# Designs tried in a protein design chat: VH-VL binders against q8ixk2r445to577. Part 150

Target 1, 133 residues: q8ixk2r445to577
Amino acid sequence: FFGMLQNKGLTDYCFDYNPPDENQIVGHQVILYLCHGMGQNQFFEYTSQKEIRYNTHQPEGCIAVEAGMDTLIMHLCEETAPENQKFILQEDGSLFHEQSKKCVQAARKESSDSFVPLLRDCTNSDHQKWFFK
Below, E stands for the ipSAE of ESMFold2; O stands for the ipSAE of OpenDDE; V2 stands for 0.75 times the mean of E and O plus 0.25 times the DockQ between their complexes.

## First folded at step 8 (VH-VL)

Design a5 (framework fv_zigakibart)
Fold by ESMFold2-Fast, scan of step 8:
Structure a5 (fold): chain C 133 residues (1-133), chain A 120 residues (1-120), chain B 107 residues (1-107)
Amino acid sequence: as target 1 above (133 residues)
Amino acid sequence: QVQLVQSGAEVKKPGASVKVSCKASGYTFTGYAMHWVRQAPGQGLEWMGYINPYSGGTKYNEKFKGKATMTSDTSASTAYMELSSLRSDDTAVYYCARELYGSSYYFDYWGQGTTVTVSS
Amino acid sequence: DIVMTQSPSTLSASVGDRVTITCRASQDISNYLAWYQQKPGKAPKLLISAASTLQSGVPSRFSGSGSGTEFTLTISSLQPDDFATYFCQQYYSYPYTFGQGTKLEIK
């Protein structure tokens, strides 16, 4: 799958990566932003290695969760995906991060109406359901 | 160059409706939310809501729910704001404004404004 | 709704003066504050975002500071082109709200 990764519950929001410096693609948090169809910041690929890749820039970025964290951060992709970069996209639309045993949920960022994807205990909430558009 | 060009001034009677247009150029129209802000004579700015031209999704300030309707025409790169059941206190300059991209929603480009006067 | 209050409502100054405009939020908005300049008969123009980030093309004499509930816009050496009304806007929470404006006029 590839394209805009949209939330079922937060219906007008998509995965978005908008780093402040194009020369430093890694290290920043993945956000949710209004779906716009321009590609680039909202164009992701779900790979056979269970990665969520950001392919707009070189080198390619892969979404990861660092130990003890609940935020999704952009890392460099590797030839063999490390466990912290693997997400299982289930048939019901859940994105399951096996290493942490948690699901990706659309959540409000502290101190704003801005939204971010965060790891949370798995539920059957539409805020934990994702699909490519 | 990014430009937002709005329709001309309108004079309406109480109870009428008015539809203001905002034509965008110089950027990908579907890539940015379009907000509407009004300014009553001698007063400050009041946020009305926004439309995402890509999806057609809207978010309204509760004060304007049922009063304002926001739509867009992607083929014409034009956003619209229709105000119904006009009252004298709807007299204002109405602006369209493009939000700056990202998780923060402040406005980098504004239309020139459309004056709507509601009077008998 | 978050209420934004600007002070002063009007400010008289001379060319070359250092002027300061304050904006207060009724609750903590972190740094989610923008400043706009509006000249008579014109649409507002974005000057500053995220409380302190100067926008491209805006003269360096403009600066913003603050966090939480109190914010300041400063013009270090007032020029004739700066006589206008200034508005702050919070984008921390919907509905977005603006201050009532500060009119900067010739003394």
Scores: ipSAE 0.289, ipTM 0.758, lowest interface PAE 3.4, mean pLDDT 88
Fold by OpenDDE, second read of step 9:
Structure a5 (fold): chain C 133 residues (1-133), chain A 120 residues (1-120), chain B 107 residues (1-107)
Amino acid sequence: as target 1 above (133 residues)
Amino acid sequence: QVQLVQSGAEVKKPGASVKVSCKASGYTFTGYAMHWVRQAPGQGLEWMGYINPYSGGTKYNEKFKGKATMTSDTSASTAYMELSSLRSDDTAVYYCARELYGSSYYFDYWGQGTTVTVSS
Amino acid sequence: DIVMTQSPSTLSASVGDRVTITCRASQDISNYLAWYQQKPGKAPKLLISAASTLQSGVPSRFSGSGSGTEFTLTISSLQPDDFATYFCQQYYSYPYTFGQGTKLEIK
């Protein structure tokens, strides 16, 4: 699967990543923004290694969850996907992070005018359901 | 040089419909939601809803469901809002407004407004 | 719906005055609050976002503060260009709502 990764509950919001430096794409938080289909910042790929890959830049980035964190951070992809980069996009649309055993939920960032994907306890909420468009 | 240019003033009779346009320029039209806000004479601002020009997805203020229909034409970089079954209390200035880039749900650019007058 | 109440509705002041406009939300909206300036016959102009973030090009005499349910817009020293109507807007949740406005008039 590839394209825009859109949330079902938070209508018309997609994974979004726009690093300030295209030559240094890692270390920043993935956010949610209105799906717009523009360019590179909303194009992701779900790979056979269970990565959510940001492959419009070289080197390619993969979404990771750092220890003790609930945010999605861009890391470099590795030949073998590390455990903190493995996600399961389930049939029901839930995006499950294997290592944390939590689900990715669309949420408003506190004290911010933005939304972000955050790890939360898995529920049946549409806000935890995702699909590629 | 972002600009939102709206269509001209409209005078309609009760029961009629009106379609207001908002032509965007200076930015990628599909990259930002277009909101509509109305202002009755001498009154405050009222949020009506928004459209995602890329997806066509809309979100309406419940108050305006059935009253307002928001559409867009990406080829023309234009957003439209149609008001149906017009009543006198629909008389207002209607604005299109863009969200600030970066998931900011406030409005950084506004159209000049379109006056819709409903009178017998 | 979240109700935004501004006070006062009308404010008379003189050039050079320090003025404060208050916006109260019916519930906690954190800092999801914007301020706009509107002049007669014109569209609103964004002044402040996130309760206190001054927009580019807006004079530094404008400032915003507050969080939760009470917010203030302050003009440290009124200039002739500042006489207008000011609106607050919450974007914490849909539907977005505005205050009824504060008309700042020349005394």
Scores: ipSAE 0.196, ipTM 0.764, lowest interface PAE 3.0, mean pLDDT 93

Design a6 (framework fv_zigakibart)
Fold by ESMFold2-Fast, scan of step 8:
Structure a6 (fold): chain C 133 residues (1-133), chain A 119 residues (1-119), chain B 107 residues (1-107)
Amino acid sequence: as target 1 above (133 residues)
Amino acid sequence: QVQLVQSGAEVKKPGASVKVSCKASGYTFTGYAMHWVRQAPGQGLEWMGYINPYSGGTKYNEKFKGKATMTSDTSASTAYMELSSLRSDDTAVYYCARSKYGNYAMDYWGQGTTVTVSS
Amino acid sequence: DIVMTQSPSTLSASVGDRVTITCRASQDISNYLAWYQQKPGKAPKLLISAASTLQSGVPSRFSGSGSGTEFTLTISSLQPDDFATYFCQQYYSYPYTFGQGTKLEIK
C-alpha cells in the first residue's frame, strides 16, 4: 500500500523527504513534518519486499539505515531489497528494522525544534506506531 | 571548479591488491554519489559500483562483490577503490565519476588510473 | 542484466555531416539513459542525461531522443572536435550497463 506514513503518538506528523536539490533525491536524512494531505514529499509506498519507497512513479529512493547509525537515510532502491532497507510494518503499527532489531520512533532532533524518525529499542510507545493514510 | 584527481599508475603482480584514490574538490563531497568504472585496453566501459560519501553506503555490480571494496574519507574529500586478488584480466584504466542522487548519469570524471597486472 | 546495443559500431563521416547513432536496450528503461563522448586517452564526458537533457557547456548541435528501448544521439553539423567514441549507458536497473561504443572517424 501507499500514502502518507503518519505517527500515532506525535499527532499530525508524517514521514517527509525534502532534499536540498530536486535532482539529488538520495543521500539525505528523512524527517517528520506536519501532514498536509497533498502527497508530494510525504507520499511513500510500502512494498511486498518490505521497502519504504519515495517517489513511487520513479521507484529509485528507498529508506535505509546504515550500520552504526540510528537515522533514516534515502538510498537507491535495488532489484532485491538489501537487509538495511527492510522494515516490517507490524499489526500493532510498529515499524521494525530487521537488520538492527530496532523500531522507528518519532523523536525531536537535537539542537532544533524539528522532528525525525530514529531507530530506538522497541517499546509499546505510540511514538513508535505508524500507519498509512 | 569541480575536479576529481586520481592516484598514479600501478603495476602489480597476479594475486596482489591495488587501492586507487580519487580526491574531489570544488563541490560538497557528501552531496554526490561517487561511482567507479573500468575500461580494459581497447574495450568498453564497465560499471563497478558506487559509494554514498555521506553515509558510507555502497552498491556493487555483483561481478565485483567480494573483489572490490569502496570507501571514502569525508575529512579528506577522497574516495577509494581497492581491488583484491588481481588477475591479468583486471588490467584496465579505472575511473572515478560523480553523479547527482536521483540522476545517476556521471557528470564529472577523474582522469583515470592505469592498473597493469603482469608478472 | 540489461544489454545495451549500439549501431553502428563504426561510422565514417565528414565535417558538416548530420550524424545519427542508435542505442537499444534489451528491456524498457524509460528515459534513464545517458550519452558520453570519449576521446583517445581521455576520460568520458557526459553529453546528455535522461535521454534528452543536454548538459551545461555541451554544444547545441548535440541532441538526444527516445524512450523505452530505442534511443538516438544526433550531431546536426559535425565539427572536427566531434571525432570520438560515443557510449550510451542505462541507469534504470543495477548493474548499470554501457553500450559497446560507436567510433566516429573521419571519412
Scores: ipSAE 0.005, ipTM 0.541, lowest interface PAE 13.3, mean pLDDT 85

Design a7 (framework fv_zigakibart)
Fold by ESMFold2-Fast, scan of step 8:
Formats: sequence, C-alpha cells, structure tokens
Structure a7 (fold): chain C 133 residues (1-133), chain A 119 residues (1-119), chain B 107 residues (1-107)
Amino acid sequence: as target 1 above (133 residues)
Amino acid sequence: QVQLVQSGAEVKKPGASVKVSCKASGYTFTGYAMHWVRQAPGQGLEWMGYINPYSGGTKYNEKFKGKATMTSDTSASTAYMELSSLRSDDTAVYYCAREVYAGYSFDSWGQGTTVTVSS
Amino acid sequence: DIVMTQSPSTLSASVGDRVTITCRASQDISNYLAWYQQKPGKAPKLLISAASTLQSGVPSRFSGSGSGTEFTLTISSLQPDDFATYFCQQYYSYPYTFGQGTKLEIK
C-alpha cells in the first residue's frame, strides 16, 4: 500500500511529515494535516515488514514510537525493522503498534487545535481507523 | 511564481449578497488551503475561514458561520467566498491568502476585493 | 478566542533607528506566531513565521523573537521602505487572530 494515509473519523486529515528544520529530517513528530493529494509530505508506504515509510528523501524515514511515549516520530529505516517501527494495519482499519499494545488515534494536541496521531488504548472509534487513498 | 488574482470591487445594497473570486496560478491549486481574511476601513485583519480545494472541506470563524460560504472550482483553480444578507458593517477589503506548505501562516495574498455596502 | 495586543499602536521613527514592536497573546501560543507588513493599498506580506523564522527575500534587518505570550519584531537600521503597518498573527488555535496593528511612520 502506498499513498495518503487518511483518517476515517477526522475525515479531511492525512498523515503528514513536515519537520520544522529542513536540515534535520528525522527526529520530529508526525502530524495530521489537510489532505492535499500532492504526495511529498503526505506520501507514505506501508511495507511487508509492517513499517510506515517516508520515501521522499534519502535516507528513508520510518515512523517509530519510543518506549513510554505516545507520539509518532520519524526515525531512520533499518534493514530489519525494529519493534518500535512496526504497525499492524488491520482489516477494520485500525493501526496497531505491537510493542506498546496500543492503537494510533487522530487526536488534538494537548495545548492547541493542531491534530496529531497519538498512541491510545484500542477502541472501535473512527478516529482510530485509517486507510490509504 | 505564485499569483492570486481577485475579482473587482463591488458596491451592494443592504440585504444583497456578493461573491468574490480568487484565481490561483503558479502552483498546484489543490495542494494548499485557501484562507479568507477581511479588513474593514482603517481596521485590522479578521480571519474568516479556509477551504481545502482538494476535498472541498471548510472551517469557518464562528462569527461568519451562516453568513459566509466558501467554495472552489478545481478545474478553474479558483476559490470563492460568498457573503449573504449584507450589512453596512460588511464594508471591507476581502483577501484570499494561501497557507504555507503544511503550515499555518499566509505566504501569498490576493490583491484584495473592496466590497462597499451602502444605501 | 486568543486576543493579540500590539504595542505601540503608532510609532514615529527616523531612518537608521532601531525600532521594536511588541505583540502579546492572551494565552500561551508557544511559537505559533507570524509577522506581516502592510503598505497602504496593498495586501499584507509575510515577514516572519514560527516567531523567529525570517521568510526568503525579507531583508536581514528584520528579526523576530519570543515564545509563549510575549513576542517582539525588531527592525535594525530602519529604511524608508519600512514605513508601513505591522501585524502579528497567532495560528495556535482556531479562530486565527491578528493584533490590531502598529503603524510605523516618519518622525
């Protein structure tokens, strides 16, 4: 699968990677932004290793969650995907992070109206349902 | 080179409606949110809302809900903002503005459309 | 709504002066603040985003600083082309709001 990773509940928002410093393309939080169909910042690949890859720049980025955290951040991809970079996209659209036993949910950033994907306890909420356009 | 070209000045009677256009060029129209901002004579800037030209999704400032309607025509690369039930206090210069790439500030603005509401 | 208050409302200065404009937010907006310049009869022009990031093509005499609730726009060595009205804008939450503007005029 590849393309824009859109939320079912927050209907006009897609995974987006827009680091504040262009010279440091890894280590920043993945956000949700209005779907635009241009690719680039919103173009992701879901791989057979259960990675969500950001392939627009070299080296390739892979979405990860650090132990004890709930935010999705961009790391460098590795030849063998580490556990913190593995997300199971299930048939119902849920995106399950096996290492933490939590699901990716579209949520408001605590101190603003900005939207971000966060790890939350798994529910059947449309805000935890994702699909590639 | 990004350009936003707006329709010409309008003079309307109270109770009328007006539709302002904003034609975009120099970039992929569907890739950027288009915002509308107004400025009453001698006053500051007031954010009205935005439209996502890709999806047609909109977000309005509560003050303009039910008053302003934002639409877009992808084939013409044109955004529209219609104001209904015009009152004298709607007299203002209306701007369209393109949001920074996956950002929130406005890096490109139309030249403005003056709307005058008078009897 | 987040209220943005600029000071001063009007500032008189001479070419070559260092001028400072302040913008205060009614609540913490982190660094989600932009500065715009507007000349009579023209649309606003983006100068600075994220409180301190100078936009391409904007002269280096312009700089921004601050975070949280207090922000400053500084123009070192004022030039004739800089006489204009300046606006701050928060984009931390909807609705986006602007300061009332600071008119920079010739002394």
Scores: ipSAE 0.252, ipTM 0.760, lowest interface PAE 3.3, mean pLDDT 89
Fold by OpenDDE, second read of step 9:
Structure a7 (fold): chain C 133 residues (1-133), chain A 119 residues (1-119), chain B 107 residues (1-107)
Amino acid sequence: as target 1 above (133 residues)
Amino acid sequence: QVQLVQSGAEVKKPGASVKVSCKASGYTFTGYAMHWVRQAPGQGLEWMGYINPYSGGTKYNEKFKGKATMTSDTSASTAYMELSSLRSDDTAVYYCAREVYAGYSFDSWGQGTTVTVSS
Amino acid sequence: DIVMTQSPSTLSASVGDRVTITCRASQDISNYLAWYQQKPGKAPKLLISAASTLQSGVPSRFSGSGSGTEFTLTISSLQPDDFATYFCQQYYSYPYTFGQGTKLEIK
């Protein structure tokens, strides 16, 4: 699967990554932003290694969850996907992080109207359902 | 070289409608939310709402629901805002403004469209 | 709605002066605060976003600071081109709201 990774519950919002330096793409938080369909910052790929890759730049980035964190951070992809980069996109649309055993949820950042994907206990909420478009 | 060029000044009578256009250039039109902001004479700025040109999704300031209708034409890279049932207190300069990517304020503005409502 | 209150409403200063404009939010808006400059008959111009991030092309004499509920725009040394009206804007939550503006006039 590849393309925009859009949230079902938070309509019109997609995974978005816009690093300040295109030559240094790691270390920043993945956010949610209005879907725009032009690829670039909203183009992701779900790989057979269970990675969510941001491959608009080289080297390729992979979304990771750092220890003790609930945010999605861009790391470099590795030949063998590390455990903190493994996600399961399930048939019901839930995006499950294997290591934390939590689901990715569209959530408000600091109670603002800005949004980010965060790890939360898995529920049946549409805010935890995602699809590629 | 992002540019937003708005339609010309409008003079309308109470009860009439007006549709303001905002033609965008220098960037991918569908890639950025387009906001509308008005400014009454000698007053401050008031956010009216935005449209996502890609999806057509909109979000309005509650104050302007029923008053303003935001649309867009991606083929023309143009955003529109229609004001209905015009009243004298709708007299203002109306701006389109592009949202900075990822939702950080407005980095590009149209030149503004003056809408005057008077008998 | 979040109310943004600027102070002062009018400020008279001279070229070379250091001036500070304050913006207060009715609630915590983190750093979701922008500053604009507007000249008569013109659209606002973005100066600062994220409370302190100077936009490209904006002179370094402009700076922003603050977080939470109190924010300031500072011009370290006023230039003739700086006399205008300045607005703060929160984009923490909808509806976005602006301060009433601060008119910076020549003394």
Scores: ipSAE 0.829, ipTM 0.931, lowest interface PAE 0.5, mean pLDDT 96

Design a8 (framework fv_zigakibart; at its last look DockQ between E and O 0.70; V2 from the best seeds 0.00; counts 0 for: pae E 9.0 > 2)
Fold by ESMFold2, look of step 9:
Structure a8 (fold): chain C 133 residues (1-133), chain A 120 residues (1-120), chain B 107 residues (1-107)
Amino acid sequence: as target 1 above (133 residues)
Amino acid sequence: QVQLVQSGAEVKKPGASVKVSCKASGYTFTGYAMHWVRQAPGQGLEWMGYINPYSGGTKYNEKFKGKATMTSDTSASTAYMELSSLRSDDTAVYYCARDAYGSGFYMDVWGQGTTVTVSS
Amino acid sequence: DIVMTQSPSTLSASVGDRVTITCRASQDISNYLAWYQQKPGKAPKLLISAASTLQSGVPSRFSGSGSGTEFTLTISSLQPDDFATYFCQQYYSYPYTFGQGTKLEIK
């Protein structure tokens, strides 16, 4: 799949990646932002290796979750996807992170009106349902 | 240069409708949400809601649900706000304002305002 | 709704004065606060975001500070061009709300 990764429950919000320095795409958090389709910030590819790639820039970035954390951050993609970069997009729209055994949920960042994708215990909430558009 | 240019002042009778336009230039229209804010005479500012011109999706302040309808025309880089069933209480200046990208919803560019006067 | 209360409603000051305008939120809004300046007959102009981040082109005599529920806008040396009404705005949660405004009058 390739396109804008949109949340079913948080209507009109998409995965967005806008690092402070366009030449340093590693180590920053993926956010949710109003879906706009402009530029390269909201386009991701879901690969056969179960990666979510930010590949509109070189070198390519892959979404990862570091051990013990619940935030989605950008790492460099590797030839063989590490376990912390593997996500299963299921037919019901849930986005399962294999290593942690948790699901990606649209969540309000604590003490703010900003939204981010975070790992949470898997539920049937529409906030844990995702689709490409 | 980023600009928002609004349609001219309107004088309406109670019960009528009015449609205010906001034409954007100097940036990619579909990349930013457009807010609408009103200012009644001698009063402060009230946030009315926004439209996402890419998707057509809207978020309204509950106070203005049913009063205001926000739309956009992406081919014309223009946002619209229609006020229905006008009353004298709707007399105000109405602003369009662009949401700042990635900032969490404050307004970095404002239109000049459109005065809507409702009198019988 | 988060209520934003500005103080004072009207402030009279002389050129060269240091002035401070306060904005109090009815709940903790972290630093999600913006300040706007509005001249008579004109649209608001963004001065400060994130409680303290000065916008490009805004004179350095303007500064913002604050935490949680209490925020200030300071003009370190008032100039004639600073005659205006100032509004704070929270963007912590929907609906976004503004303070009622502070009119700064130059004596």
Scores: ipSAE 0.008, ipTM 0.618, lowest interface PAE 9.0, mean pLDDT 87
Fold by ESMFold2-Fast, scan of step 8:
Structure a8 (fold): chain C 133 residues (1-133), chain A 120 residues (1-120), chain B 107 residues (1-107)
Amino acid sequence: as target 1 above (133 residues)
Amino acid sequence: QVQLVQSGAEVKKPGASVKVSCKASGYTFTGYAMHWVRQAPGQGLEWMGYINPYSGGTKYNEKFKGKATMTSDTSASTAYMELSSLRSDDTAVYYCARDAYGSGFYMDVWGQGTTVTVSS
Amino acid sequence: DIVMTQSPSTLSASVGDRVTITCRASQDISNYLAWYQQKPGKAPKLLISAASTLQSGVPSRFSGSGSGTEFTLTISSLQPDDFATYFCQQYYSYPYTFGQGTKLEIK
C-alpha cells in the first residue's frame, strides 16, 4: 500500500508531514491536513515490516511513537524496524500500534480545528479508521 | 511568484447573482485550501468559507450557506465564488486568499479584491 | 462563534512611538491567532501567525505576544509606512472570525 493515508471519519483529511526545515527532515510531529494529491508531504508507504514510511527524501523517515507519548513523530528508518515504528493496518481500517496496544485516531489539538493523529484506546470510531487512496 | 488575480469590479441590481473569479499562479493550485473573505465599506473582515480545490470539499460560514457557492476549476487554476439573491448589504470588496497550510486556516497570500456594488 | 474584540478602535501616534494594539477572544484560543495589516485600497497582509511568529519580509519592529484570550501586537518604533488598519483573526474554531480592526493614524 502506498499513497495518501486518509481518515474515514474526517473525510477530507490525510496524514501530512510538513517539517519547517528541509535540512532537518526528522523530529517533527505528523499532522493531518486537507487531502491534496500532490505527493511529497502526503505520500506514505506501508511496508511489509509494518512501517509507515515517508520516503520522498533522503534519509527516509518512519513514523514512530516514543514510550509514554501519544504523538506520531518522524524518525529515521532502520534496517530492521524497531517496535515503536510498527503499525498494524487491520481489516476494519484501524491502525494498531502494537507496542502501546493503542490505535491511531484523528484528534483535535486542544479542541481546535487543527487535527493530528494521536494514539488513543481502540474504539469503533470512524476517526480511528484509515485507508490508502 | 505566488499570486492571486481576481476578476474586475461588478455593479449588480438587487436580486441578481455575481460570480467572482480568482486565478492562482506560482504554486500548485490543488495543494492549498482557498478562502473567501468579504469587507463591507468601512467595516471589518468577514470569513465566508473555504474550498479544497483537490477534492471540491467546502466549508461555509453558516451565515453564507445557501447564499454563497464556492467552486474551482483545476485545469484553469481558478477558484470561484458565486453570491446569489444580492441585496444592498452585500456591497463589499470580496477577497480570495490562500490557506497558510498545516495548522493553518489563516491566510498567507491574498488576491487584490473584487468590488461588488449592489445598486438599484 | 468566537468573538474577537480589538482595543482601541482608533489610535493616533507619531513616527518613533511605541504602539500596542490589543485583541481579546471571547474564549480560550491558545495561540491560534494571526495579525494582518491593511492599507487603504489594498488587500490585508499577513504579519504574524501563531500569536508571535513573524512572517518572512515583515520588519522586526513588529512583534506579537499573548495566549489564551489576550493578545497584543506591538510596533516598537513606528515608521510612516505603518499607518494602516490592523486586524486580528482567530483560527482556533470554525467559523474563523476577525476583530473589528484598529486604525492607526498620524497624530
Scores: ipSAE 0.720, ipTM 0.906, lowest interface PAE 1.3, mean pLDDT 92
Fold by OpenDDE, look of step 9:
Structure a8 (fold): chain C 133 residues (1-133), chain A 120 residues (1-120), chain B 107 residues (1-107)
Amino acid sequence: as target 1 above (133 residues)
Amino acid sequence: QVQLVQSGAEVKKPGASVKVSCKASGYTFTGYAMHWVRQAPGQGLEWMGYINPYSGGTKYNEKFKGKATMTSDTSASTAYMELSSLRSDDTAVYYCARDAYGSGFYMDVWGQGTTVTVSS
Amino acid sequence: DIVMTQSPSTLSASVGDRVTITCRASQDISNYLAWYQQKPGKAPKLLISAASTLQSGVPSRFSGSGSGTEFTLTISSLQPDDFATYFCQQYYSYPYTFGQGTKLEIK
């Protein structure tokens, strides 16, 4: 699966990554932004290694969850996907993080009208449902 | 160079409608939300709403629901805002402004503004 | 709606002066604040985002600070080109709102 990763509950919002330096892509948080169909910033791929890859220039970036955190941070992809980069995109649209045993949910950042994907206890909320478009 | 060019000044009578255009260039039109902001004579700035040119999705300030209609034409890289049932207090300069990508909904590039005058 | 209150509404100063404009939010908006400069007959120009991030091409004499409910825009040494009206804007919650503006005029 590849393309825009769009949230079902938060209409018209997609995974988005726009690092300040295109030549240094790691270390920043993945956010949600209005879906715009442009390449790179909103183009992701779910791989056979259960990675969510950010398709850009080499080296490739993979979404990771750091210890003790509930945010999605861009790391470098590895030959063998580390445990903190493994996700299961289930048939019902839920995106499950294997290591934390939590689901990715579209959430407000600090109760603002900005949105980010965060790890939360798994529910049947549409805000935890994702699909590639 | 990113640029927004708006249509010319309009003079209308009460009850009429007006449609302001905003042509974008120098960037991918569908990649950024387009805001509309109003400024009455001698007054401050007032956010009206934004449109996502890619999906056509809109977010309006409740104050302007029923008054303003935002649309876009991707083939022309142009955003439009129509004001209906014009009143004298609709007299203002109307700006289109590009959303600052990825860091919040503030406006980094502005059109030159369109003056709409409503008078009997 | 979140109300943004600027002070002062009008400020008279001379070239070379240090100038400070304040913006207060009616509730905590974290750092979701932008500053704009507007000259007569012209569109606003973005100066600062995220309360303190100076935009590209904006002179270093401009700076922004603050978080929560109190914010300031500072011009360290006023230049002739700086006489204008300044606006703050919150983008924390819908509807996004602006301060009423501060007119900086020559003394």
Scores: ipSAE 0.421, ipTM 0.821, lowest interface PAE 1.1, mean pLDDT 93
ESMFold2 (binder alone), look of step 9: mean pLDDT 94; pTM 0.953

Design a9 (framework fv_zigakibart)
Fold by ESMFold2-Fast, scan of step 8:
Structure a9 (fold): chain C 133 residues (1-133), chain A 119 residues (1-119), chain B 107 residues (1-107)
Amino acid sequence: as target 1 above (133 residues)
Amino acid sequence: QVQLVQSGAEVKKPGASVKVSCKASGYTFTGYAMHWVRQAPGQGLEWMGYINPYSGGTKYNEKFKGKATMTSDTSASTAYMELSSLRSDDTAVYYCARERYTGDYFQHWGQGTTVTVSS
Amino acid sequence: DIVMTQSPSTLSASVGDRVTITCRASQDISNYLAWYQQKPGKAPKLLISAASTLQSGVPSRFSGSGSGTEFTLTISSLQPDDFATYFCQQYYSYPYTFGQGTKLEIK
């Protein structure tokens, strides 16, 4: 799959990666932003290695969650995907991060109405359901 | 060649409403959020909100909820900001601005529309 | 809301001077900070993004630094075209907020 990764519960929001510095694209948090129907910051690819790849800039980034953390961070892709970069997209739309045993949920950013994807205990909430558009 | 061209100056009475337009060209209109920022005479910049022309979804600064209404016309590549129940302290220059990327700073600005509210 | 505070509010300087403007955020905004220049009767012009990234076409005498809550804009050798009002803006979270502005005027 590839395209815009959209939330079922927060229906106007998509995965978005917009690092503050175009020359330093790795190491920043993935956000949720209004879906605009055109690739760029919102173009992601779900690979056979269970990676969510960011293909807009070079080098290619892969979404990862560091041990003990709940935020999704952009890291460099590896030749063989490490466990912290693997997300299982289930038939029901849940994105399961197997290393942590948690699901990706649309949630508020601190001190604002901005939204971000965060790891949370798995529920049947529409805020934990994702699909490629 | 990105251009944002706004409608002309308006003079309104207290209690009236005003609708400012911002016509975009030189890029794909639905690809970027359009933001609105105002500046009262001799004062700083105040972010009002944005509209996503692709979905029609809007985000307002809490201060302007219920007072400002943002809309867009994709076929005309034009964004609109309507301000209702005008008061003298709504006198300001109103700007439309396009971000560089979603959730970012403002790379392109309209020339501004002066709105004067006087009795 | 994140409050942005600039200092000084007004700065008097002469051509050739080095000037520094400070911007403080009420909470950590990492490097999600932009600087704008505004001349009377004109829309703001973006100078610097991501606290320190100079925009294309902006003279190299302009530079930005800082992260977290403390940021500075420096003009290394002031030119006549630089007398204007300068604003910082955080784009870390909604609502986006601006500093109150620093007016740079002739001494």
Scores: ipSAE 0.029, ipTM 0.639, lowest interface PAE 6.6, mean pLDDT 87

